# Designs tried in a protein design chat: VH-VL binders against Endoplasmic reticulum disulfide reductase DNAJC10 (DNAJC10). Part 27

Target 1, 103 residues: Endoplasmic reticulum disulfide reductase DNAJC10 (DNAJC10), of Homo sapiens (Human) (q8ixb1r130to232)
Amino acid sequence: EIITLERREFDAAVNSGELWFVNFYSPGCSHCHDLAPTWRDFAKEVDGLLRIGAVNCGDDRMLCRMKGVNSYPSLFIFRSGMAPVKYHGDRSKESLVSFAMQH
Below, E stands for the ipSAE of ESMFold2; O stands for the ipSAE of OpenDDE; V2 stands for 0.75 times the mean of E and O plus 0.25 times the DockQ between their complexes.

## First folded at step 20 (VH-VL; framework fv_mogamulizumab)

Design e6 (from a6 with heavy chain G100L; at its last look DockQ between E and O 0.49; V2 from the best seeds 0.00; counts 0 for: pae E 5.2 > 2)
Fold by ESMFold2, look of step 20:
Parts: C-alpha cells; sequence; structure tokens
Structure e6 (fold): chain C 103 residues (1-103), chain A 123 residues (1-123), chain B 112 residues (1-112)
C-alpha cells in the first residue's frame, strides 16, 4: 500500500487525479527509522482512501530538492493541479489520519 | 578510520579499456553518494561521475558519457569506474570521493578523498 | 553547464596577513530551498583535495575558524583571517546545484 516513487513515475502518480500523501526519507536518518512503523500503520488505515507513497532521497537527491525537502522525514500531500502541502504536525498515526482527511 | 583506496590505474594506448576500483572502509558505504573526480597533470579538478547510495542513480560528465560506467558493490564496500574507448585527454589522476552526508542540509560536498590512481593514455 | 570563475588565479601572501578569494558562477547557485550549492576545497602541495566550506558558509569538520565562506547567488568569497604557512596550496570552488558539477580553475596561494 506504500508505493515507492522513483523519478520516472513520480509526476504521473501525483498528477493522476488522486490524493497522494508522500514520505520523503533518507536511509541514514534515525527520525525516518522511528517514523517507519507509524507510516506503515497509517498506510493500512487509509488504504483505498488515499494513495500513500515514499521517496528515497538517498537515491534521488535532486527530486527531493525540487520538492522543498530540507529535513528528513518530510511528509507532503499532493493534489493534481495544486501546490503540495507539507505536514507540520506530530508524527502519530491519529494526527496523520486527521490531516489526510481534512485534505 | 574512514578510508578510500583507489587502484587499477595504468599506462594504456588510446582506444583501450581500463577498470578502476575504490575500496571503502570505516563508514556505512551504502548511505553515501560516491564520485570519481580527475585531475590532469598540472591542471585543475574535473568531476567525472557520481552514483547514489543504492546505485539507482548515476550521472556523468558529457566528456565521458557513453564511454565510462560508474558502479558500486555495497556488499564489498567497493566503487568502480569502467573506462572504455580511452583518449589521450583522459590522462589524469583519478580520485575516489565520498559525498558529505548530512540529512539536514542536503550536501553534495566531497568530504573524503582517496590518494588517487594514475591513468596515462598515450600512443 | 555552470561556469565557475575564480579570482585571483595566483595569490602571494605574507604569513599573518588576511587573504580573500572570489568565485563567481554563471548562474545563481541559490536554490528555492534556501541553500547555496557552493563548496570550497584546498589542495595542499602533494596532497589530495580537502573540503573547507560546504553550502557557501559552513566549515567542514576540523577546519580552523580563520577560514570563512560568504556570499550568495553568483558571488562567493573565501576568507582567511590570518594566513599561516600551512595554508599554501590551490583553492577550488565548486558548484553542485546541477550536473555536471563544475570547479573553478583554482587559486594558487603561496608565501611571498
Amino acid sequence: as target 1 above (103 residues)
Amino acid sequence: EVQLVESGGDLVQPGRSLRLSCAASGFTFSYYYMSWVRQAPGKGLEWVATISGSGGSTYYADSVKGRFTISRDNAKNSLYLQMNSLRVEDTALYYCARELYDYEYFDDAFDIWGQGTLVTVSS
Amino acid sequence: DVLMTQSPLSLPVTPGEPASISCRSSQSLLHSNGYNYLYWYLQKPGQSPQLLIYLGSNRASGVPDRFSGSGSGTDFTLKISRVEAEDVGVYYCMQALEYPYTFGQGTKVEIK
């Protein structure tokens, strides 16, 4: 349910007309490792409601720069034709669900 | 101790091939972008190629694209440069370089360099 | 390709004197994320290059505080507040905003 997005498929996915919530992470980041189980649980809870993605910024640093990622993890909602919306809340599953539902 | 050790430099004729290796130790190799940077005798620095931590992304200088292939083996902590169709202008000391990793700042700096391996292409 | 131009190309110095090296890029190195993708390296005689400054103004680990980087966009400066004999070598600026990564031509700093 978590779709790993690489450069070739990123734009097509986030412009598909569906709502995407994307986790921009780095393999060496301890906060990213701490988030991983919560992100997986969140993805299962909202499965079928939103598309859930992940981008490995260790694999494509330039894609992450383009999206304004300045720390890891960075969590963004993408809607076709609209500017991405960064998530600034705490990293609990409840807060992630609440944020996703209001968007 | 963080260390990069290059090998495989040699004297070769134009049109031939050569494979460079770089052995890494003292750090988690797979986390870091790795690069080759060269320096012709008495000249400045020239970036050659870069590979991402997983090996999923590669980038090349225009002067070497289609002739050189950067690769890595994360299980062996090793970086490679396959150089085909060598030209006289490829003559240089080839450095293996680690890119600085700071997950807060998105760095591309070369913070660790090897001592280099000399490639001489002459007829 | 982003052209990197250093000035001066040769810089004779007296120990204890301040020194400045300029680097100009043909395009802005300031990304919309707020970072300048500009780096400074020193290659001492007979040695491999070593990182001095990353992202325009941050000193790399172990670099003395007499070295400082400044500037933004297309104009950058490396300053040495009090030159020491160990600071001789060739200084290079580099951009990493976009591929291909490009270096300046180098500034040779030497004792006069």
Scores: ipSAE 0.165, ipTM 0.760, lowest interface PAE 5.2, mean pLDDT 88
Fold by OpenDDE, look of step 20:
Structure e6 (fold): chain C 103 residues (1-103), chain A 123 residues (1-123), chain B 112 residues (1-112)
Amino acid sequence: as target 1 above (103 residues)
Amino acid sequence: EVQLVESGGDLVQPGRSLRLSCAASGFTFSYYYMSWVRQAPGKGLEWVATISGSGGSTYYADSVKGRFTISRDNAKNSLYLQMNSLRVEDTALYYCARELYDYEYFDDAFDIWGQGTLVTVSS
Amino acid sequence: DVLMTQSPLSLPVTPGEPASISCRSSQSLLHSNGYNYLYWYLQKPGQSPQLLIYLGSNRASGVPDRFSGSGSGTDFTLKISRVEAEDVGVYYCMQALEYPYTFGQGTKVEIK
């Protein structure tokens, strides 16, 4: 359901033609831990509607840096041929679903 | 005391293989990215490879990609560099270095260095 | 690759006088997070490199305040307000914004 994306497969995945909502997180980030349960519930709710991804920036910090991540957690929507869109809204399941459905 | 100690340097002929080791102590090894940086005699510093704390991610300089393999054993607090198909230009003092740890921004600086181990590749 | 260019490559100095080393990058080292991923190292004769400055302007632990780093984007400077004999060695700048990490050529600081 939630796909862990690594650097070698990231670009191919987000440029596959499917809509991706990706959580860039760090294991040492308290806010990331707070979001984790919500993200799991969110992923279940939108299953089949779009692709949900996660990137462990602790394990691949350069991937996150290259993607312009400047805080944790960072949530981005990716669609092939388009610039990524960063999510700045409330980190509630309802808000995440609403945002995802707008794209 | 935080310390890194390299070993394994030797004199070898081109085409041969060599494995370097770095023993870490004084810190939680698995939390840190680790790197190899080399310095040819009388020359500057050159980044060789980096490995994440878990070992899940590795990065290499183009000059060694496909020939060198960086790895680690967190249970042994050890970093390794397997060097295959060695070339004369690989001759250098090889440093083990710890990268600063910060889960958000403050990383990538080599704050701890070993004394280095000399690798000489010559016919 | 990001090219790092230091100047000068040789810097003779008199004890007590200030010193300045320039480091230029072929592309900006300023990340969207507001930090410059530029680092300065000193390698004293016969020793391993040691970290002096991280993220452009922060002194590493134990580094005297006579050392300072400044700059942003593509132009950076390391300054020593009053050079001491123990400051002799080769100074390197390094970028870690992206792989491969790249070093400047090094600046050899010597006492006149």
Scores: ipSAE 0.506, ipTM 0.874, lowest interface PAE 1.2, mean pLDDT 94
ESMFold2 (binder alone), look of step 20: mean pLDDT 92; pTM 0.946

## First folded at step 21 (VH-VL; framework fv_mogamulizumab)

Design f1 (at its last look DockQ between E and O 0.58; V2 from the best seeds 0.00; counts 0 for: pae E 5.0 > 2)
Fold by ESMFold2, look of step 21:
Structure f1 (fold): chain C 103 residues (1-103), chain A 126 residues (1-126), chain B 112 residues (1-112)
Amino acid sequence: as target 1 above (103 residues)
Amino acid sequence: EVQLVESGGDLVQPGRSLRLSCAASGFTFSYYYMSWVRQAPGKGLEWVATISGSGGSTYYADSVKGRFTISRDNAKNSLYLQMNSLRVEDTALYYCAREGYDSSGYYYFDDAFDIWGQGTLVTVSS
Amino acid sequence: DVLMTQSPLSLPVTPGEPASISCRSSQSLLHSNGYNYLYWYLQKPGQSPQLLIYLGSNRASGVPDRFSGSGSGTDFTLKISRVEAEDVGVYYCMQALEYPYTFGQGTKVEIK
C-alpha cells in the first residue's frame, strides 16, 4: 500500500530502519498525474519488500523544499543512515521495479 | 481555458473593510496555491498573501498581517481577501494569481505565478 | 526580507538592438538543491504581468528565444538579444526562495 507521509510522520518513518521509496508530487503537476496509476501498480507489485510512500507537496511545499525537492515528480529511496537516492530512470513500472530490486 | 476574474474593488474610507473575490475556471482549483499581489498606482508589484490548495497554510506580507485574511472555497472555485482597517497605503490594483508552472519538458515547478487575473481596483481615501 | 534591486529603472532602446537588465538580491537565491529561486515577469502597458523566466534561466512556454536569463546567487541578468516593438513594458525580477516573496522595483523598457 501507499503510505501518505505528512510533516509529523516523515522523519520517523524514513529513519525507522525500513527501506522507503517515496513519490514527492504536486496535484498541479501533469506528469505527476500521468505517473499515479503506474505508482499504484508498482506499489502492489513490491508490497512487503519495501515501504512505498507519497508526499503531497501541494499541501506542504516547505517540507518538500527542506528535503531538497523543488521539481515534480521526484522519486527517492530513503534508507536510515544513508543519503537519499534519487531515481533518474523512466517512469515505467518495469524500471521502477528494477531500481527497487537493486536496493 | 484557464481564467481568474477578480471582483469587489471599490472606493472606501480609511478604517473601513472590503472583501475581494477571485473566481477561477478551467483548472482544478483545489490543486493550487493561490496568491494576492497588488500594484499601487504608478508603482511596482507587491506580494500580499498566499494560501495552500487545501487552505491549511496561509502567509502574509508584514504590511497586511493582522488586518487581511486570505481564504478559499474550493467547492465554489473562489479565492477571497478580507481587508480590514484599510489604510490609504492599501490603495492598489489587486491581482489574483495561481502559483505553479508545468514545464512542457518533464517537470512541474511550484513557485512561479503562471496565471494572473486582470485585477480589481481598491481606492482608500478620505 | 530579501531586497531585490533592479538596474536600470528606465531603459530606452532602439528596435533591433540588444538590451540587458540587472537584478541583485540582498541574499543568495541559490538553494542547496542547485536552483536559483529567481523569476522574471513582463507587464506590457495596460496588461497583467506574465511569466518570462523561471528559476533564473528557463524560458516559460511561448516566450521567444531572444529572451534569456542568466546569473546565480545574488546577481542575475535578463537579456533581449534583439528588441522588438512588442517587448515594451515593465520588467520585474522576483525571488521566491523565502516569504515574503519580493519584487524588484521594475525596469521600464521603451522604444526611442
Scores: ipSAE 0.189, ipTM 0.771, lowest interface PAE 5.0, mean pLDDT 88
Fold by OpenDDE, look of step 21:
Structure f1 (fold): chain C 103 residues (1-103), chain A 126 residues (1-126), chain B 112 residues (1-112)
Amino acid sequence: as target 1 above (103 residues)
Amino acid sequence: EVQLVESGGDLVQPGRSLRLSCAASGFTFSYYYMSWVRQAPGKGLEWVATISGSGGSTYYADSVKGRFTISRDNAKNSLYLQMNSLRVEDTALYYCAREGYDSSGYYYFDDAFDIWGQGTLVTVSS
Amino acid sequence: DVLMTQSPLSLPVTPGEPASISCRSSQSLLHSNGYNYLYWYLQKPGQSPQLLIYLGSNRASGVPDRFSGSGSGTDFTLKISRVEAEDVGVYYCMQALEYPYTFGQGTKVEIK
């Protein structure tokens, strides 16, 4: 359901042709902890419609930096051939679903 | 109180090995990248090594690569530096340092050494 | 490796006067994410280093507002608006844009 993406597989995954919505998080991030339950529920709701990813920046913060992450959590939409789109909306399941369905 | 306490520093001959320890307290140790930074007597600061919170990623200065190993035991809130094949130029006060987090929940201190120990002295001499 | 160059290396200051320390990097520390990965530390005599400024211009917790960091890219400056006796020590800039992390040579601030 939620796919943990590591450095070696990240680019291949997001360029696979499927739509990816990726959560860049850190274990020590309080807001990341707050988002975690919502993200899980969101992932369940959109299962099969798009790919849901997670990147543990605590394991590889340089990967996160390379992807333009400058705060946690950061949520990005990835689609092959397109520039990533950062999510700036409410961190509610409804808002996440709405955003995902627009892409 | 957040605290780091180094230990293990000693006087050793070149070619010998030494293991430094850093005991952390007052924070969730596993959440933080940890580093060793050393300072030769009367000299500046030199980054030695860094390890991720989980221990899955390690990084080393070229000067110690292949000789030093940074590791951690999150269950014991401890950071280690195994130093092999010690050289005279490894003589320094060795600090352990935490790479801090922002209290607001965002990560603004991502590479900043916000907490330092008092250091442990390693002297390599013939 | 990113070379960090500080100037001056020695800075005698009269109490109450301002101080300025320059730090230059051999390559830009400005990341595409918008952050400058430049940090300032102070090591007071007989003490461990302490963080002063993070990401170029942000004061760490507990750092007096007389300290300020500025700059972007390859040129950075640490300023003390009014130097106090407790500000004596060696100041270091450090880049953490990439490994290895590298420090400047240090600037020794002393009271005249």
Scores: ipSAE 0.786, ipTM 0.933, lowest interface PAE 0.7, mean pLDDT 94
ESMFold2 (binder alone), look of step 21: mean pLDDT 91; pTM 0.939

Design f2 (at its last look DockQ between E and O 0.81; V2 from the best seeds 0.00; counts 0 for: pae E 5.4 > 2)
Fold by ESMFold2, look of step 21:
Structure f2 (fold): chain C 103 residues (1-103), chain A 126 residues (1-126), chain B 112 residues (1-112)
Amino acid sequence: as target 1 above (103 residues)
Amino acid sequence: EVQLVESGGDLVQPGRSLRLSCAASGFTFSYYYMSWVRQAPGKGLEWVATISGSGGSTYYADSVKGRFTISRDNAKNSLYLQMNSLRVEDTALYYCAREGYDSSGYEYFDDAFDIWGQGTLVTVSS
Amino acid sequence: DVLMTQSPLSLPVTPGEPASISCRSSQSLLHSNGYNYLYWYLQKPGQSPQLLIYLGSNRASGVPDRFSGSGSGTDFTLKISRVEAEDVGVYYCMQALEYPYTFGQGTKVEIK
């Protein structure tokens, strides 16, 4: 239910007309590892309501830099034709769900 | 204990080839961008090449592009630099470096060279 | 390519004195995300480089608080409030905003 997005498919996916919540991470990032269980639980809770993605910036740093990401983790909502919205809240499941439902 | 150990430096003639290796230990190697940085005798630091954690992205300094190839074998925790068509100007101590930094500010940044090896010396002379 | 220029290139000091090293880039290192992609390294005699300051002003873990980085855009400064004998070596600034990553020429700090 968490879709890994690579460079070739990223723009097509987030411009598909669906709402995406994307976790930009690096495998070397300890805080990203701390988030991973919460992100998976969150993805299960909102399954079918919106698309949940992940980008491994350890594989393609340039994709992440071009999307304005250079620190990890970074969590963004994407909607076709709209500017991405960065999540600035705490990393609890409850706050992630609240933010996703707001958008 | 995080460690990077370079090897393969040698004395070679111009036009020849040499392969450098860097053995990584104490961390999950595949997670990190890795770089080669060189230092000519008595000179400053020069970035040479960078490779992504998966090996899918590579970047080179103009001075080595087309002659050097950076690669990695994540199963062996090893980074490589294949150096072809060597020139006298390639004479340097070659460092292996890990890119990454996990700040106490609760964020990770992946552009700092936070771990360096001890270097392996390449001398190119006739 | 982003040119990095350090000054001074040689800096003799007496232990206990302050030291200041300037680094100037040929283009702004401030990304639209708000970070300056400027890093400071120290290479002590006979050693490999070590990270001192990341992203312009942030002290790396384990680096003494006598080291501080400041500046933004094109002009950056590394200060050592009280130089100690162990601080001798060559200091390099580096930009990582864009490839190729580039270093300054180095500033050799040595005891007078």
Scores: ipSAE 0.160, ipTM 0.762, lowest interface PAE 5.4, mean pLDDT 88
Fold by OpenDDE, look of step 21:
Structure f2 (fold): chain C 103 residues (1-103), chain A 126 residues (1-126), chain B 112 residues (1-112)
Amino acid sequence: as target 1 above (103 residues)
Amino acid sequence: EVQLVESGGDLVQPGRSLRLSCAASGFTFSYYYMSWVRQAPGKGLEWVATISGSGGSTYYADSVKGRFTISRDNAKNSLYLQMNSLRVEDTALYYCAREGYDSSGYEYFDDAFDIWGQGTLVTVSS
Amino acid sequence: DVLMTQSPLSLPVTPGEPASISCRSSQSLLHSNGYNYLYWYLQKPGQSPQLLIYLGSNRASGVPDRFSGSGSGTDFTLKISRVEAEDVGVYYCMQALEYPYTFGQGTKVEIK
């Protein structure tokens, strides 16, 4: 399941002790639309292994900027007590799964 | 074709009200932040107001705060600027602008005014 | 508010010669995310503004490669390697780091 995260709940979620992989996206972003189906399939495949999140930066772009997002889509891994890790790999399900399993 | 068309500009006396409209076409209107930018005759550009795609967030220049209201009707692909208590210094060509830029590469960016209308002229004079 | 200061305000140029416009901000436009939130626009005579450069150094689609943006922090420059007649107009820098968005005064580029 993909969990939509808003400003008020973001920090509590990513600091919950669980591993989070979060997609920061914007509705006007064509690349985000391209990634969307892959992200859904990815979320299904890793269900129960880690938490999958999504942040609509179109609703609150300042939140995304505060989190270090400079373009869309931006994919980050969050784990309590650790600095976020940005994903720079291929936007394929296989690559996403591989990256997630390494963390 | 992506297009913005402003309307509603008029000649009015100080203290009066006026509502500007901007009709958007050629893109999914609700996906984008929209803004009003004005230009007094022979002067530079001045940001007026911005509204988020959903309309949930609005931002205003101090010069218009409390007097102007930016709003949108996504069902009608329309952006509005309600201008109350107009002043002589509000005289300007008012542009509607779309915020956002989809690069030819791998990324989308948020803040650029990539599409502009032709503007509608508001003249405030006694 | 972030004050944007352009120089010069008037720039007469001979066709084929280079042009350079400076834009300074009263505070750094470099965000912790690594981007400078500085934009350049051109308003040709009788037309609406058009985007030239986004985030300091990126040319918008359709913008000729004779245009380039550079700089970081508080000092930015727009360069035209060889000015053409169609480049006449008023150039504006704008910061979008924070509200309110603010523009420079504009630089009027004219042909001598």
Scores: ipSAE 0.794, ipTM 0.935, lowest interface PAE 0.6, mean pLDDT 96
ESMFold2 (binder alone), look of step 21: mean pLDDT 91; pTM 0.934

Design f3 (from a6 with heavy chain K65E; at its last look DockQ between E and O 0.86; V2 from the best seeds 0.00; counts 0 for: pae E 2.7 > 2)
Fold by ESMFold2, look of step 21:
Structure f3 (fold): chain C 103 residues (1-103), chain A 123 residues (1-123), chain B 112 residues (1-112)
Amino acid sequence: as target 1 above (103 residues)
Amino acid sequence: EVQLVESGGDLVQPGRSLRLSCAASGFTFSYYYMSWVRQAPGKGLEWVATISGSGGSTYYADSVEGRFTISRDNAKNSLYLQMNSLRVEDTALYYCAREGYDYEYFDDAFDIWGQGTLVTVSS
Amino acid sequence: DVLMTQSPLSLPVTPGEPASISCRSSQSLLHSNGYNYLYWYLQKPGQSPQLLIYLGSNRASGVPDRFSGSGSGTDFTLKISRVEAEDVGVYYCMQALEYPYTFGQGTKVEIK
């Protein structure tokens, strides 16, 4: 399942000790809409292996700026004690799974 | 066509209340941060308040915090500004503004403005 | 709060000549994400403001290419390469790096 992360719980969630893959998106962004079905399918495929999150930057864009987001969508892996790792690949499910399994 | 139309400006005495409305059309209203910006007669622009697309986040200029409340009704495509305890220095033309989106990069420019509604606060 | 200072406050121009407006902020507008959160607006006489430049240097849709924005950090410039009569009005810079959003005091551009 895809967990919507808001400002209050964001840091606690990504520092929980679990691996998080987070989609920072904006509701008005066409590329974000293009990603949405793939992100959903990806979340189902990796359920139980890592936590899948989403942040609505259209609702709290300052949170997204604080986390270094400079374009939408931006996809990051978070792990407690490690720097976030930005995903730079294509937005296919296969590439997302491969990236997640490397981390 | 994208349009913002303000209403509710009036002449009122200090200490009174006034509610401004802004009707939006031609775009998906709930996607956008919306703001009120005011301009006192013969003066420059002053940001007043901003509300997020869902209404979950609100921000106010120090001069109005505690007295003004920004709100929105996404089902009615409408933005509101409730102005309580009005002061003479609140006299201004009040603009409704949309904070625009680029396809990938920005969401905080005032890319669409209404024509403004005049609020005059005087004894 | 970020203080925005424009110079000059009044700018008489002759059509066909270049014009330049300076905007300085009290702190850097360059965010760690790589963008300068600086915007330019024009308010023509009797009209609502209109966006000219976003993120320091990007021209908004429909804005003629004689307008250009430059600068980074605390110092920004709006240039009009060849002023036209329709360019008269008040130009404002604005920062949107952090709340409260703040405007410069405006630069009134008039035909002399």
Scores: ipSAE 0.440, ipTM 0.846, lowest interface PAE 2.7, mean pLDDT 90
Fold by OpenDDE, look of step 21:
Structure f3 (fold): chain C 103 residues (1-103), chain A 123 residues (1-123), chain B 112 residues (1-112)
Amino acid sequence: as target 1 above (103 residues)
Amino acid sequence: EVQLVESGGDLVQPGRSLRLSCAASGFTFSYYYMSWVRQAPGKGLEWVATISGSGGSTYYADSVEGRFTISRDNAKNSLYLQMNSLRVEDTALYYCAREGYDYEYFDDAFDIWGQGTLVTVSS
Amino acid sequence: DVLMTQSPLSLPVTPGEPASISCRSSQSLLHSNGYNYLYWYLQKPGQSPQLLIYLGSNRASGVPDRFSGSGSGTDFTLKISRVEAEDVGVYYCMQALEYPYTFGQGTKVEIK
């Protein structure tokens, strides 16, 4: 359901032709912990509609930097051939679903 | 209280091995990258090695690559530095340091330092 | 490796006067994410280093407001508006943009 993405497979995954919504998080981030339950519920709701990913920046913070992450959590939409789109909305399941369905 | 306490420093001859330990307390150890930074007597600071929270990633200075091994035991809240093939130029006070600060924005600063443990390599 | 160059290496200061330390990097420390990965540390005599400034311009918790960090790219400056006796020690800049992490040579601040 939620796919943990590492450096070696990240680019191949997000350029696979499927729509990806990726959560870049850090283990020590309190807001990341707050988002975690919502993200899981969100992932369940949109299962099969798009790919849901997670990147543990605590394991590879350089990967996160490479992707433009400068705060946690950071949520980005990835689609092959397009520039990533950062999510700036409310971190509610409803808002996440709405955003995902627009892409 | 957040604290780091190094141990294991000793006087050894060149070519010998030594293992340093750093005991962490007061924070969730596994959440943080940890590093060793050394300081030769009367000299500046030199980064030695870094290890990710999970221990899955390690990074070394060229000067110690292949000789030193950084590791951690998150269950014991401990950081280690295995030093093999020691050289005279490895003589230094070795600090363990936590990398982190506010994970909402960044996690790169050495915000907590131990008091250091002295390693002396001399023939 | 990113070379970090501090100047001056020795800085005698009269109490109450300002102090300024320069740190230059051999390559830009400004990441595309908008952050400068430059840090300042102070090592007081007989003590371990302590964090002063993170990401170029942010004071760490507990750091007096007389300390300020500025700069971007390859040129950075640490300023002390009014030096106090407790500010004596060696100041180090450090880049954490990429491995290996590298420190400047250190600037020894002393009271005249």
Scores: ipSAE 0.799, ipTM 0.930, lowest interface PAE 0.7, mean pLDDT 95
ESMFold2 (binder alone), look of step 21: mean pLDDT 92; pTM 0.947

